VHH binders against Probable histidinol-phosphatase. Designs and how they scored, part 22

Target 1, 306 residues: Probable histidinol-phosphatase, of Schizosaccharomyces pombe (o14059)
Amino acid sequence: MPISSHSHSGQFCLHAQGKLEDVIQEAIQQGFQSFSFTEHTPRDRVEDLYPEELHLQPEDLFKTFDEYVNEARRLKQNYGDQINILIGAETEYIRPESVELLKSLNTKYNLDYFVGSVHHVNSIPIDFSPELWQKALQHVGNNPEQLFIDYFEHQYDLMQRLHPLVIGHFDLICLFAPEDAKEVFKNSKSVWELIQRNIKYAVSYGGIFEINTSAFRKGWKTAYPQQRLLELMVEQGAQLTLSDDSHGPHQVGLNYHLAKSYLDKCGITSLCMIEKGPDGNGTVVKNVTVDNVWSKFVGTNGITNT
Short names: E, the ipSAE of ESMFold2; O, the ipSAE of OpenDDE; V2, 0.75 times the mean of E and O plus 0.25 times the DockQ between their complexes.

## First folded at step 6 (VHH)

Design r23 (from m3 with Y104S S106P; framework vhh_7mjh_2; at its last look DockQ between E and O 0.01; V2 from the best seeds 0.00; counts 0 for: pae O 12.8 > 2, placed apart)
Fold by ESMFold2-Fast, scan of step 6:
Structure r23 (fold): chain B 306 residues (1-306), chain A 120 residues (1-120)
Amino acid sequence: as target 1 above (306 residues)
Amino acid sequence: EVQLVESGGGLVQPGGSLRLSCAASGFTFSSYWMSWVRQAPGKGLEWIGRIYSSGSTSYNPSLKSLVTISRDNSKNTLYLQMNSLRAEDTATYYCATYDSEFGSHPFDYWGQGTTVTVSS
């Protein structure tokens, strides 16, 4: 009975596919016990629009988010008896002032939780394309160590000021990193100290780290985070959750068989499931076994992942 | 009342060094990312670098070899060490929460500025 703490739909995300209702119906069909809607938070400046969004205004992003929350609540009413549905959002942290926008969204919508993600460094997207990743690198004088320091400092600011329940794809900054930059990531003591600090900090406030399987569909041999970082998280007593980061019905539970192998390789036997508290006012984290998550699971292509 | 007060500017010979200080009050300095920004006569604002609340730094690449930013959170003080000063470094230097990489914010805090003149 699988879980996913992070997902998107084509109804509310320009680079995703399908309606939100199609996504939840697919999760139900696959036997998910818990599934979270976590569409992207809006941005308040024209300069923070992605290249695919240049035909839009910031006001359009806020309208889309409002429509997302309304549709998600309708679907929770209609399907909540069949599957545990959480309604959250994935953060866009572009600058320090982004946190105030995120706080105001939570005040307005009373979201179940945030997936705390950093997709920009120095306001430049780092997961959109290799070309933009290179632009971010050039912006810091072609110094990869500086880019990694900036990334983890942005992540730390987000953690300290928002305390997101789920830490999104911790090492996303490595997605488009060339081999020489990956060597810097591996060998820099300064970067490693920031990684350790951020993991320890999130653990201290009850933050949980997602095992995000989207890395597999992007050509990685592991989920996010890479094995060395996952081993560090385990050593520091971090709690872990599972996410497909699906961008449409066709990606619900995608590559979960690879995730099972990865968790087994790293000796992970327990994951966190997120649910609403008894009074419906709070969000509660409970431990589930890896065996339970993969019990009777049938993936998107009909493969049993037990 | 928020105050940022720069000091340490003055006349210096080419190749010389200066350390500027910025005394902060009226806000939780230790939690803020701080920047140094300069404006040469007749030119626009040029961002020098930022220091995170933790003490990590990020610099304008064209200035990185010439400057070091540091902070003392226990004293609510920001520092800019400048070495190998050139005539083109003549400018008014500001400490601020403004960062050109992120754009201006209505609640950005700015100091009064301190003038550095590099001349011989």
Scores: ipSAE 0.748, ipTM 0.895, lowest interface PAE 1.0, mean pLDDT 91
Fold by ESMFold2, look of step 7:
Structure r23 (fold): chain B 306 residues (1-306), chain A 120 residues (1-120)
Amino acid sequence: as target 1 above (306 residues)
Amino acid sequence: EVQLVESGGGLVQPGGSLRLSCAASGFTFSSYWMSWVRQAPGKGLEWIGRIYSSGSTSYNPSLKSLVTISRDNSKNTLYLQMNSLRAEDTATYYCATYDSEFGSHPFDYWGQGTTVTVSS
């Protein structure tokens, strides 16, 4: 029975589709045993609005997040006997100051966990469009090595100051990287020292790296993280979980068959599932076998009837 | 009681070198990203670079070849090494706890600055 530790909906995310209820209903239909709601955290500065959000003010993002938490709690009450539901958020780490906002959200809402994600480098989006990725590269003098160093230093700061339980799409910085920049990534000793540092640090506090299948729909031959990174994580004793990073019901469980093949190729037989703690606060992490995760999986996205 | 104190400024000849220091107190220096910023007379603020808690650096590409930022966490001290100084490097130099290169948000903690004059 599948799991997902990272998801979104069109109800609370402008570039996604469908209502949050449609998303959880689809997860139930596909046989998921656990599904986490992790909508994006609001930003409190006008300059941090994405291009799709230019008609909004930061206060609108906070209102939307409040509505998200209310709906997520309603759905947990209504569907929680059918599927394990956790209520968290995906961080928008933009700069060190972002962490104080993230802590304030946890204080206000008592979220179950964060997916610790870095979507900006030097306050410039790196996963929104190729044009903005190129702007981030230009900002560092067209030096991809420096861009990668900055990304992993941002990730490290987030890890150190928030201790997010789930580490989101570890190598997202590579999504729009052209082949010459990817070659720099593969060969930079400086970058790989930071990668090793970040993996070791997350392991030390019990952080869990997600296997994120959204990379497949972006044209990758692997999930996030790429195979070399996944192998390093395993060597360092990292805990792993699974997500579709769904942006609507059409993406729930999407490419999970590819993820199964990827995990089999890498010899991975166990994943982590996150549950609410016994006294109703905090979380506990349980191992589940890969065989169990794919048992009763009946995902039909992209399959035509008859 | 957070305090940043720059020192090492002064008059220097063109082509010379200078090392600025920033003594930090009242916070856990080793956990903070630190930056150098400068302001030439009559000009806006110009970001020089930052150093991460790890010792990794990121520089303004226009200044990369002229400056080196380092830190000594055991002494709570940030350094800026400047070489091949030119008249346009005449400025007040500030250390700060994080970047202001994006938008108008000021650093929460700034030093008083130290003035560097290249040939008066």
Scores: ipSAE 0.430, ipTM 0.779, lowest interface PAE 3.0, mean pLDDT 89
Fold by OpenDDE, look of step 7:
Structure r23 (fold): chain B 306 residues (1-306), chain A 120 residues (1-120)
Amino acid sequence: as target 1 above (306 residues)
Amino acid sequence: EVQLVESGGGLVQPGGSLRLSCAASGFTFSSYWMSWVRQAPGKGLEWIGRIYSSGSTSYNPSLKSLVTISRDNSKNTLYLQMNSLRAEDTATYYCATYDSEFGSHPFDYWGQGTTVTVSS
């Protein structure tokens, strides 16, 4: 029975589709045993709004997030007997000060966990468009190595300050990177050292790295992370979880068949499922076999490549 | 007793359009997501799409451009609009719903089906 540790809905994300309830219904339909709601955290600065959010103010994002948590709780009450539901959030780490906001949100809403994601380098989005990625590159003097260094430094800072349970799409910096820029992984010892550091640190505090299948629909041959990084994670003793990073019902479990193949190729036989801790306090991580995860998996999203 | 009754099938020329209906009874229709599936002669069951209780829809990517699913909760009726029909769309079409705590199959109930034949 499949799992997802990272997801979104159109109800609370402008570039996603469908209601949150539709998402969980689809998960149930497909036979998911565990599904996490993890909408994006709000941002408190106008300059941090995405182009699609220009008609909004920061207070609107906070309102949306509040509504998200309430709806998530409602859905958990209604569907929790059918599927394990976690209520988390994906981080918007834009600058070091972002962590204070993240912590405040956690205090206010008592979230189950954070997906620790970095979508910005030096406050510039790197996963929104190729143009913004290039802007980020330009900001660091058109030096891809520096851009990657900064990305992993941002990731490290987030991990140190927040200790997110799930590390989201570890190598997201590569999404819009030209082929020549991606060679940084091959020829930059500095970048590699930072990668090793970050993996080691996450492992040290019990962080879990997600196998994120959204990479496939974006044209990758692998999930996040790419194979070299995944191998390093495994070597370092990393725990892994599976995420569709779905942005609507149509993407729940999408390309999980490709993920299965990828995991098999890498010799990965176990994943981590997140559950609520005893008496509803905290979270616990349970190991599940890859075979179990793909057992009783029904629906077209999990077997079709779109 | 849950009952689903499909209708609207028939012979249609290539490029034509057809609207199928499914009349539902025996359950709270508005509370359930509904699906359309089809089975061509000699082939397996193919999922077409789903409409959630909210009215939101999800489609088979291979058929998305050709089909639209809608529902009228006041009439307990599910609809499938098909456009630009092709010979390969010849099949028996079924309305289906899921009414169990997470089973091993996606559908617990479906009707007798309505047959669509696309031919010149």
Scores: ipSAE 0.000, ipTM 0.251, lowest interface PAE 12.8, mean pLDDT 91
ESMFold2 (binder alone), look of step 7: mean pLDDT 80; pTM 0.802

Design r24 (framework vhh_7mjh_2; at its last look DockQ between E and O 0.01; V2 from the best seeds 0.00; counts 0 for: pae O 4.6 > 2, placed apart)
Fold by ESMFold2-Fast, scan of step 6:
Structure r24 (fold): chain B 306 residues (1-306), chain A 118 residues (1-118)
Amino acid sequence: as target 1 above (306 residues)
Amino acid sequence: EVQLVESGGGLVQPGGSLRLSCAASGFTFSSYWMSWVRQAPGKGLEWIGRIYSSGSTSYNPSLKSLVTISRDNSKNTLYLQMNSLRAEDTATYYCARGDYEFGSTDYWGQGTTVTVSS
């Protein structure tokens, strides 16, 4: 009975595929116990549009998000008896003022939770393309240690001011990092101290770290986070959840068989599942065993070569 | 009510050093990123660097070897240490609340002038 705490659809994300309803139907077909809708939050400035969004205005992003919440609520009403559905959003943290926009969205929509993600360093996208990652590196004088420091400081600001329940793909900054930058990430005492601080801080407010399987489809040997960071999280008593970060029905549960192997290798036997409280009010975190998550997994992704 | 007051400017000879201070009041200083920005006579604003609430720093790469930014949250004070000053470092130096580089500054001090004599 798998779970996913982070997902997208082509109906509300330009680089994803399929309708939100097709995504939830696929999760039901695969025997998911819990599945969260977490579409990207809108941005209020033209300069913060992704390259794929340059034909749009910020107002279009807000309209799309409104349509997302309405559709998600309709689907929860129609399918909520078959699967536990949470309605949240994945944050866009571009600058410190981004947090006020996120708080306003929660005031308007009363979302179940945020996946607290950082996709920009110094307002430059770091997970869109290798070219933009290099632009972000050039911005800090071709100093990868500074880029990592800025990334984890942005993440810390987001954590302190929003307290997102789920910490999204913790080490996303490493996605397009070349080998020499990866050595800096591994060996920098300054970067390691910021990583430890951020993990400790999230643990202190009840934040949950996602094991995000999208790293596998992007060529990684592990999910996010990489093994050394996952081991640190376990050492610090961090709670963990599971996410496919699916971008369409075809990605629901994708590479979960690789995630199982990774969790087993790291000795992880417990995960968190997110639910609504007893009266349908508030958001509650429950422990589930790894064995239970993979038991009765009727989808082929649990054991399918992808 | 929110106030930022710079001090420590003055005349310095080439190759010399100066430490600027910025006294903050009227807000929770420890919760904010802070920036240093300068403006040379007849030129635009140039970002020097920022300091995160934690004390980590990020600098304009062109100025990184010249400057060090620090803060004392117990004294609500921001500092800019400058070394190996050159005539082209002659400018009015401003402290600002927030991140100047990406347009998220909301309060500025009145500035302190640094003159590097030829």
Scores: ipSAE 0.686, ipTM 0.884, lowest interface PAE 1.3, mean pLDDT 91
Fold by ESMFold2, look of step 7:
Order: C-alpha cells, then structure tokens, then sequence
Structure r24 (fold): chain B 306 residues (1-306), chain A 118 residues (1-118)
C-alpha cells in the first residue's frame, strides 16, 4: 500500500492542479495507506514571490496557507479513517532568516512535519525555470561549483536550525544544470564533502530522505536523489521514504512503477512511513517493506496502453 | 554583548597587500556565517563576501580575484586578505554577523579604514 510524504494541490499552489480533496480521493482510489499534505510555506517579502505570484502580496500567501491548514484538517476528519493523513508543509528557505518564519508557522499551526526543501540559492529560484537557474549561476560568477556549494550550505543551515523530518529532493540543484555543470557536480571534491556532511547531519537527528518520483516527470532516469547519492545515503545509514511530490490528482502515484524499478536496482528493500504519535502528538516513523508499499497499488498514472 | 572589532587597516601603496582581522565575542562564533562589507568614500555599501561556518566562502564576483576570506574558529577571528590593492579599494571595511547580500546581518563592527595611496 503506497505512501507519499510530499504533495501539493492546485487549490493552494498556483502551478498545481485540482482541489486538495481530489488529491486525497485519488490517493485512496490508488490504495495509498499514508498521504501527507505539504503545501508550500508563504513568503513574507514581495521580492520572494515567484514570477507566477507577482499579482499577489505576501499577505495573500499567508491567507492561502491558513485556508490550506483549515481544509487539510477538515479532510483529515472526513477521510482519516480510510487513509493516514499528515498535515505538514514544504519549506521555502530563501535566506537564513527564512527559518524564523518557518518556526513561527509551526508554532501557529502545530504542523506534523516539514519537508525541508531548498528552492532558492542566494535568494534566486533554482527549480522554477532554466532562465532563473542561469541567473543563479551568473550571480556566483558563472562558477557552477560555487553554486553547488551555496546550495548545500543553505540546505545545511535549514537542517541545523529547523531539523525538518523529511529532506526534500536532496539534489534539486541539478534539475536545470546543463551537462558541463553536471560534470562539475560529479567531480568536485568540495561539493561532495558538503554532501557527506549534510547526509551525516540529517542521519544524526533522524531526518528521512525522500525518494521523490517527480524527477521522472522532469525527464530524469532516476528519482531524486540520483543513484550515486542514494547509494551514499544507504552507506551512511540514512532512512528513506517515498513521495510523488504530486501537483494534482493526475500526479498522485505518478511513475511509482519506475520508482519500484529504481529501488530494486539499488537494492533497497525498506522504506519509512510517518504516522502520528500514539497520543496524537508528534510523529513516529515506522519501517515498511518496499513489497508492502507496492502491495494493493492500483494506480495507473504514468502507465500507458501501447 | 555581541561585539565585532576590526583591525589591520591603514595606509598601503598601490599593488600592496593587507590583512584585516575581525575579533568576535559574545556569541558562538563557529556557528555563524560572517560577512565582509566595505564602503568607499561617498559610495554605498558593497558586499565583499561571506564565509560559512564550515569555512566555505562565496564572493562578490567583481572582487573575487582581490580577496580571500578565512576564519579561525578556535580564535573567534575572521580575516580578509587583500592583494594587488588599487586606489578604488580605499574604503572603510566592516565585518558583520550573518550575510549582507541576503540583508540578514544583525551585528556590525565599527569598521577599519584602508587607504590605498602613493
């Protein structure tokens, strides 16, 4: 029975589709046992709005997030007997002070957990468009090694100060990297020392790395993280979970058949599932077998009749 | 409580080198990103670079060939090495806790003045 630790909906995310209720209904129909709502956190500065949000004010994002939490709680009440629902958020770490905003949201809403994601480097989006990725590269003097260093240092700051339970798409910085930058990534001793530091740190506080299938729909031959990184995580005793990072019901369970093959190729037989703690406070992490995760899975997203 | 004290400024000839220091106290120095920033006479503040707690650095690209930032966490000291100095490098140099480029600096030193002149 499948799980997803990371998801979105078009109700609360401009680049996504469908209502949150459509998303959870699809997860139920596909046989999911656990599904986390993790909408993006609001940003509090106009300059931090994504290009798609320029018609909005930061206050609109906070209102949308409040509506998200209310709807997520209502859906948990209505569907929680059929599927385990966790209510969290995906971080928007833009700069060091972003963490204080994230802590304040957790205090206000008592979220179940964060997906600790870095979507900006030096306050410039790195996963929105190739053009903005190039702008982030230009910002560091067209030095891809420096861009990667900054990404993992930002990720480390987020880890140290927030302890997000789930580590979102660990290697997202590579999404729009051209091949020459990918060669720098592969071969930089400095970057790989930071990667090892970050993995060890997350392991030390019980962080869980997501296997995120959205990479497949972005044209990758692997999930996030790439195989070499996943192997390093396993070497270091990392805990792993699964997500579709769905941006609408059409993406629930999308490419999970490819994820199964990827995990089998990497020899991974166990994943983590996140649940509410026994008294309804906090979270607990349980091991589930890969075979169990795919048991009773009836989803067809990403599978075509050819 | 938090204090940052720059030193090492002075008069230097064009083409010369200078090492600035910033003594930090009142906080766990090894846990913080640190910045160097400068202000030339009659100009605005210019970010020079940041150094992460790890010792990794990131520089203003226009100044990268001129400067090296380092830190000694055992001595709570931040350094700025400047080489091949030019007249336009005449400025007051500040260390700051946090990162100026992000707009997230919270404590600043008083500055140390560097004058590049024959």
Amino acid sequence: as target 1 above (306 residues)
Amino acid sequence: EVQLVESGGGLVQPGGSLRLSCAASGFTFSSYWMSWVRQAPGKGLEWIGRIYSSGSTSYNPSLKSLVTISRDNSKNTLYLQMNSLRAEDTATYYCARGDYEFGSTDYWGQGTTVTVSS
Scores: ipSAE 0.476, ipTM 0.820, lowest interface PAE 2.8, mean pLDDT 92
Fold by OpenDDE, look of step 7:
Structure r24 (fold): chain B 306 residues (1-306), chain A 118 residues (1-118)
Amino acid sequence: as target 1 above (306 residues)
Amino acid sequence: EVQLVESGGGLVQPGGSLRLSCAASGFTFSSYWMSWVRQAPGKGLEWIGRIYSSGSTSYNPSLKSLVTISRDNSKNTLYLQMNSLRAEDTATYYCARGDYEFGSTDYWGQGTTVTVSS
């Protein structure tokens, strides 16, 4: 009975596919016991629009987000007896001021939780394209160490000010990083210290790190995070959850079989499932075994290499 | 009990058209994705396409120009319109609940056979 703590739909994300209802129906079809809606939070500045959004204005994003929350609530009402549904959001932390917006959204919509993600370094997207990643690198003087430092500083700031329950794709900065740039994990004591700090801090307030399988479809041999980081998380007592970060029905549960192998390789036997708290107040975290998560999983992407 | 029953198969000449139907029962049809899959003699299963509950469709790129999937939720019926049929389209056609391409299919019909021959 698989879980996902991080997902998107084409209905509310331009680079995703399918309706939100189609997404949850697919989750139900596959035997998911828990599935979270976590569309991206809106952005309030025109300069923060992605290339695909140039025809839009910030107010359009807010409208879309409003529609998302309403639809999510409807779907929860209709399908909640079949599957545990959480209504959250993935953060767009672009600058320190982003946190104020995030908090306001939480106040307005009373979201179950945030996926704390950093997609920008110094307000430049680092996960949209290799070109933008390079732009981010150039912005810091073509110093990969500094780029990584800034990324983890952004992550830390987000965690400190918002305390997102789920830490999204911890090492996303590596997505478009050349191999030589990733050497900072070996060569940079500073970067490593920040990583340790961030993990420790998240653990301290009860944050959960996601095993994000979207890395596999992006060409990684591991999920987010990479093995060294995952091992460090475990060593520091981190709790883990599983996410497909699906961008449409076709990616629900995608590459969960690879995730299983990865978890086994790392000696991970339990994951965290997020549920609503008593009387609908807040959230609680439940431990589920890896065996349970992969039990009764209808979907070849979650079980076999077929 | 979930049941899927295909119909509409038969003999058709090359270049002809055929519409297959799949009658669904035993579940809330409108809440599920549906797929069409076929199996030619001596070959493996081939995904044709899917239709979401929303009515959106996806197709096998190799067949996209020749097939149209639709559904009537009021009749609990799935349809496969095939045009410009070729000999290589000879196969048993199956209706499936869920998405075969993605591997989430849990129920299948017994199939209906289409033979394209002059």
Scores: ipSAE 0.023, ipTM 0.484, lowest interface PAE 4.6, mean pLDDT 94
ESMFold2 (binder alone), look of step 7: mean pLDDT 84; pTM 0.842

Design r25 (from m3 with T97R Y98G D99S S100D E101F F102W G103S Y104G H105D; framework vhh_7mjh_2)
Fold by ESMFold2-Fast, scan of step 6:
Structure r25 (fold): chain B 306 residues (1-306), chain A 120 residues (1-120)
Amino acid sequence: as target 1 above (306 residues)
Amino acid sequence: EVQLVESGGGLVQPGGSLRLSCAASGFTFSSYWMSWVRQAPGKGLEWIGRIYSSGSTSYNPSLKSLVTISRDNSKNTLYLQMNSLRAEDTATYYCARGSDFWSGDSFDYWGQGTTVTVSS
C-alpha cells in the first residue's frame, strides 16, 4: 500500500501530463494507501514566471491554483473512501517576500500542508534547465560554493518562517551541477555546516524529509536526497516520507522498486504517512513500516527482486 | 512603523576606510535579510550585498574584495565596512530590507541614504 506526499498533473502544471482525476485513479489502481495533491503555488510577479509561462500573467497562476483546489476537493469527496487524499501545495520560494504570499494562500484555502521546496536561487530557476543553472552561477561570480550557500540559506529562511511539514527534494540544487561544482558540494565545510543546520532545524519543528523518486527518472542512482545526505538525516533522527513527485498518471509510483532498494541499502525500515486528524480536523503524521508501504502494491513500479 | 536610518557617511580621503550603520526599528530585525545598495551621482542603483538572518553574506562579485557586511541583532543594527576607498565609490548608500536588486525589485523598505564623498 504505497504512499506519495508530492505530485503534479498536466491540468495544473504546464510541464506535466494528464488530468488530476487520472492521477488519483492511477494511484487507486496501483493500491496506494495515501496520495497527496501538491500543485505549485502561484507567483505574483511577471519576472517570476518560468520560460514555459511567458504567455501567462500572474493573475492566471492564481486562477489556476483556485481551480486546482476546487478540483482537488471534488476528487477528495468522490474518491476519499477509496484512498487517503491530502490537499496541499508545493512552495515556490523565490525571495523572502514569497513567504507572506504562501501564508496568505494557506489562510484562504486552509491547505493540509506544504511541500517546502526551493526552485530558485537569487530568483533564478535552478531546476528548469542547465542554461538557467549557469545563469544562477554567473549571478554569484561563477562561484559554485556561493550558489550552494545561497540555496541552503533560502531553504533555511523558508523553514524558519513557514515550517513546511514536508521538506521537498532537499538537494535539488545538485540536479544540473557540473562535475567541478559537484566536487565543491562534496568537499565544502561551509556548505555542509549549512546542510547540518537545516536538517537539525527541520527536525526541531517536526518537519519530515521526502525520499523523492523523481531523481531516478532524471538519471540519478538514488532518490533525493543522495546517500550521504540520507545517512546524515538518519543519524540526526529525521523522519522520512516517500514521494513520486509524479508529473502525470504515467509517473505515479514510478521507480518505487528502486526506492525500496535504496531504503533497504540505507537500513530504513520506517516512513511517515500524512493523514487528517480525528473528525477530519488538522493534519497528522503517523509511522508506517517500509514493508507495509510495499504490501499489496499492484504493478511493476513496486516490484523488487527477491 | 518600519524605519531604516543610515549614518556614518561623510568626506573621506582616497585609500581611507568608513563604516556605515543602519538602525532598524518597527519590525523583528533578526528575522530579515538586509542589503546595502548605492547610487553614484547621475548613475543607477548598484547592489552591494546582502546578509542573511544567520550572518552569512552574499556580495556583488564586482565589490566583494572592498566591502564587508555585518549585523548586530541585539542592537537592530546593520553595518557596511568599506576599505581602500576610491573616487568612484562616491555615492549615496542605502540600507534596504530584502534580497537583492538583480533578483528583481524585492526591497520593501529603504532608508533615506547616507552620502559618502571620496576626495581630498
Scores: ipSAE 0.490, ipTM 0.779, lowest interface PAE 2.1, mean pLDDT 90

Design r26 (framework vhh_7mjh_2)
Fold by ESMFold2-Fast, scan of step 6:
Structure r26 (fold): chain B 306 residues (1-306), chain A 118 residues (1-118)
Amino acid sequence: as target 1 above (306 residues)
Amino acid sequence: EVQLVESGGGLVQPGGSLRLSCAASGFTFSSYWMSWVRQAPGKGLEWIGRIYSSGSTSYNPSLKSLVTISRDNSKNTLYLQMNSLRAEDTATYYCAREDFWSGTFDYWGQGTTVTVSS
């Protein structure tokens, strides 16, 4: 009975594929126990549009998000008896003022939870392309240590002001980092102190770290977070959840067989599943065993055949 | 330059015990997960167990009762204690560093040979 705490559809995300309904139908067919819709939050400035969105205006993003919430609620009504459906959003933290927008969205829509993600450092995208990652590096004087520091400071600001339930792909900043920057990350006492601070802080308010399998399809040998970070999270008593960060029906549960190997390697036997409370009010977290998550997993993505 | 050098192998009687050492240099030893892996003549690699940077351990279930892995970060040394040795434990024993990013083995020692024979 697999779970996913982070997903997207082509209906509401320009770089994804398929309808939201196709995504949930695929999850049901693969035997998922729980699946969260977490489309991107809108942005209120033209300069914060991604390259693929330059033909749009900010008001179009707000309309798209409204349509997303309405469709998600319809699907929860229609399919919620077959699968546990949560309706949330993945944050866009572009600058400190972004948090006020996120709070206003939660006030308006009463979302089940946020996946607290940072996709920008100093307002420059760091997960869109290697070229933009290099631009973000140039912005901080070609100092990769400073880029990592700024990333984890943005993450900390988001954590302190929003308390997102799920911490999205913790080490996304490393996705396009070249080898010399990776060596700086590995050896920086300053960076690791910020990492430890952020992990401890999230644990303190009940934040859960996602094991995000999209890293595998992007060429990584691990999920997010990388193995050393996952070890730190476990050492600090962090709760973990599982996410496919799917961008269409074809990515639902993608590489979950690799995730199983990764969890086994790291000695992880328990994950968190997110649910609504008994009255349909509030969001509740419960522990599930790794064995239970992979039990009755009917998709090939969960198979460990070598 | 990363180096891993195993020692402590040799001939041991069935039922005996042996402690292998792996001396690490050229990297911050305390930060890495370390594993022991063995290869019997004519067989594939068999993972024995690992020790996390925290000092916690994880073992191959088929070998768990027979081995103990430990580390001394002040000496940059990894240890494998083996008890109740059997003829089928005859193998070359390797220490291996798990890659910081992926946890695959990125550096291996040269191996030390253990022969269990009367």
Scores: ipSAE 0.000, ipTM 0.275, lowest interface PAE 11.2, mean pLDDT 89

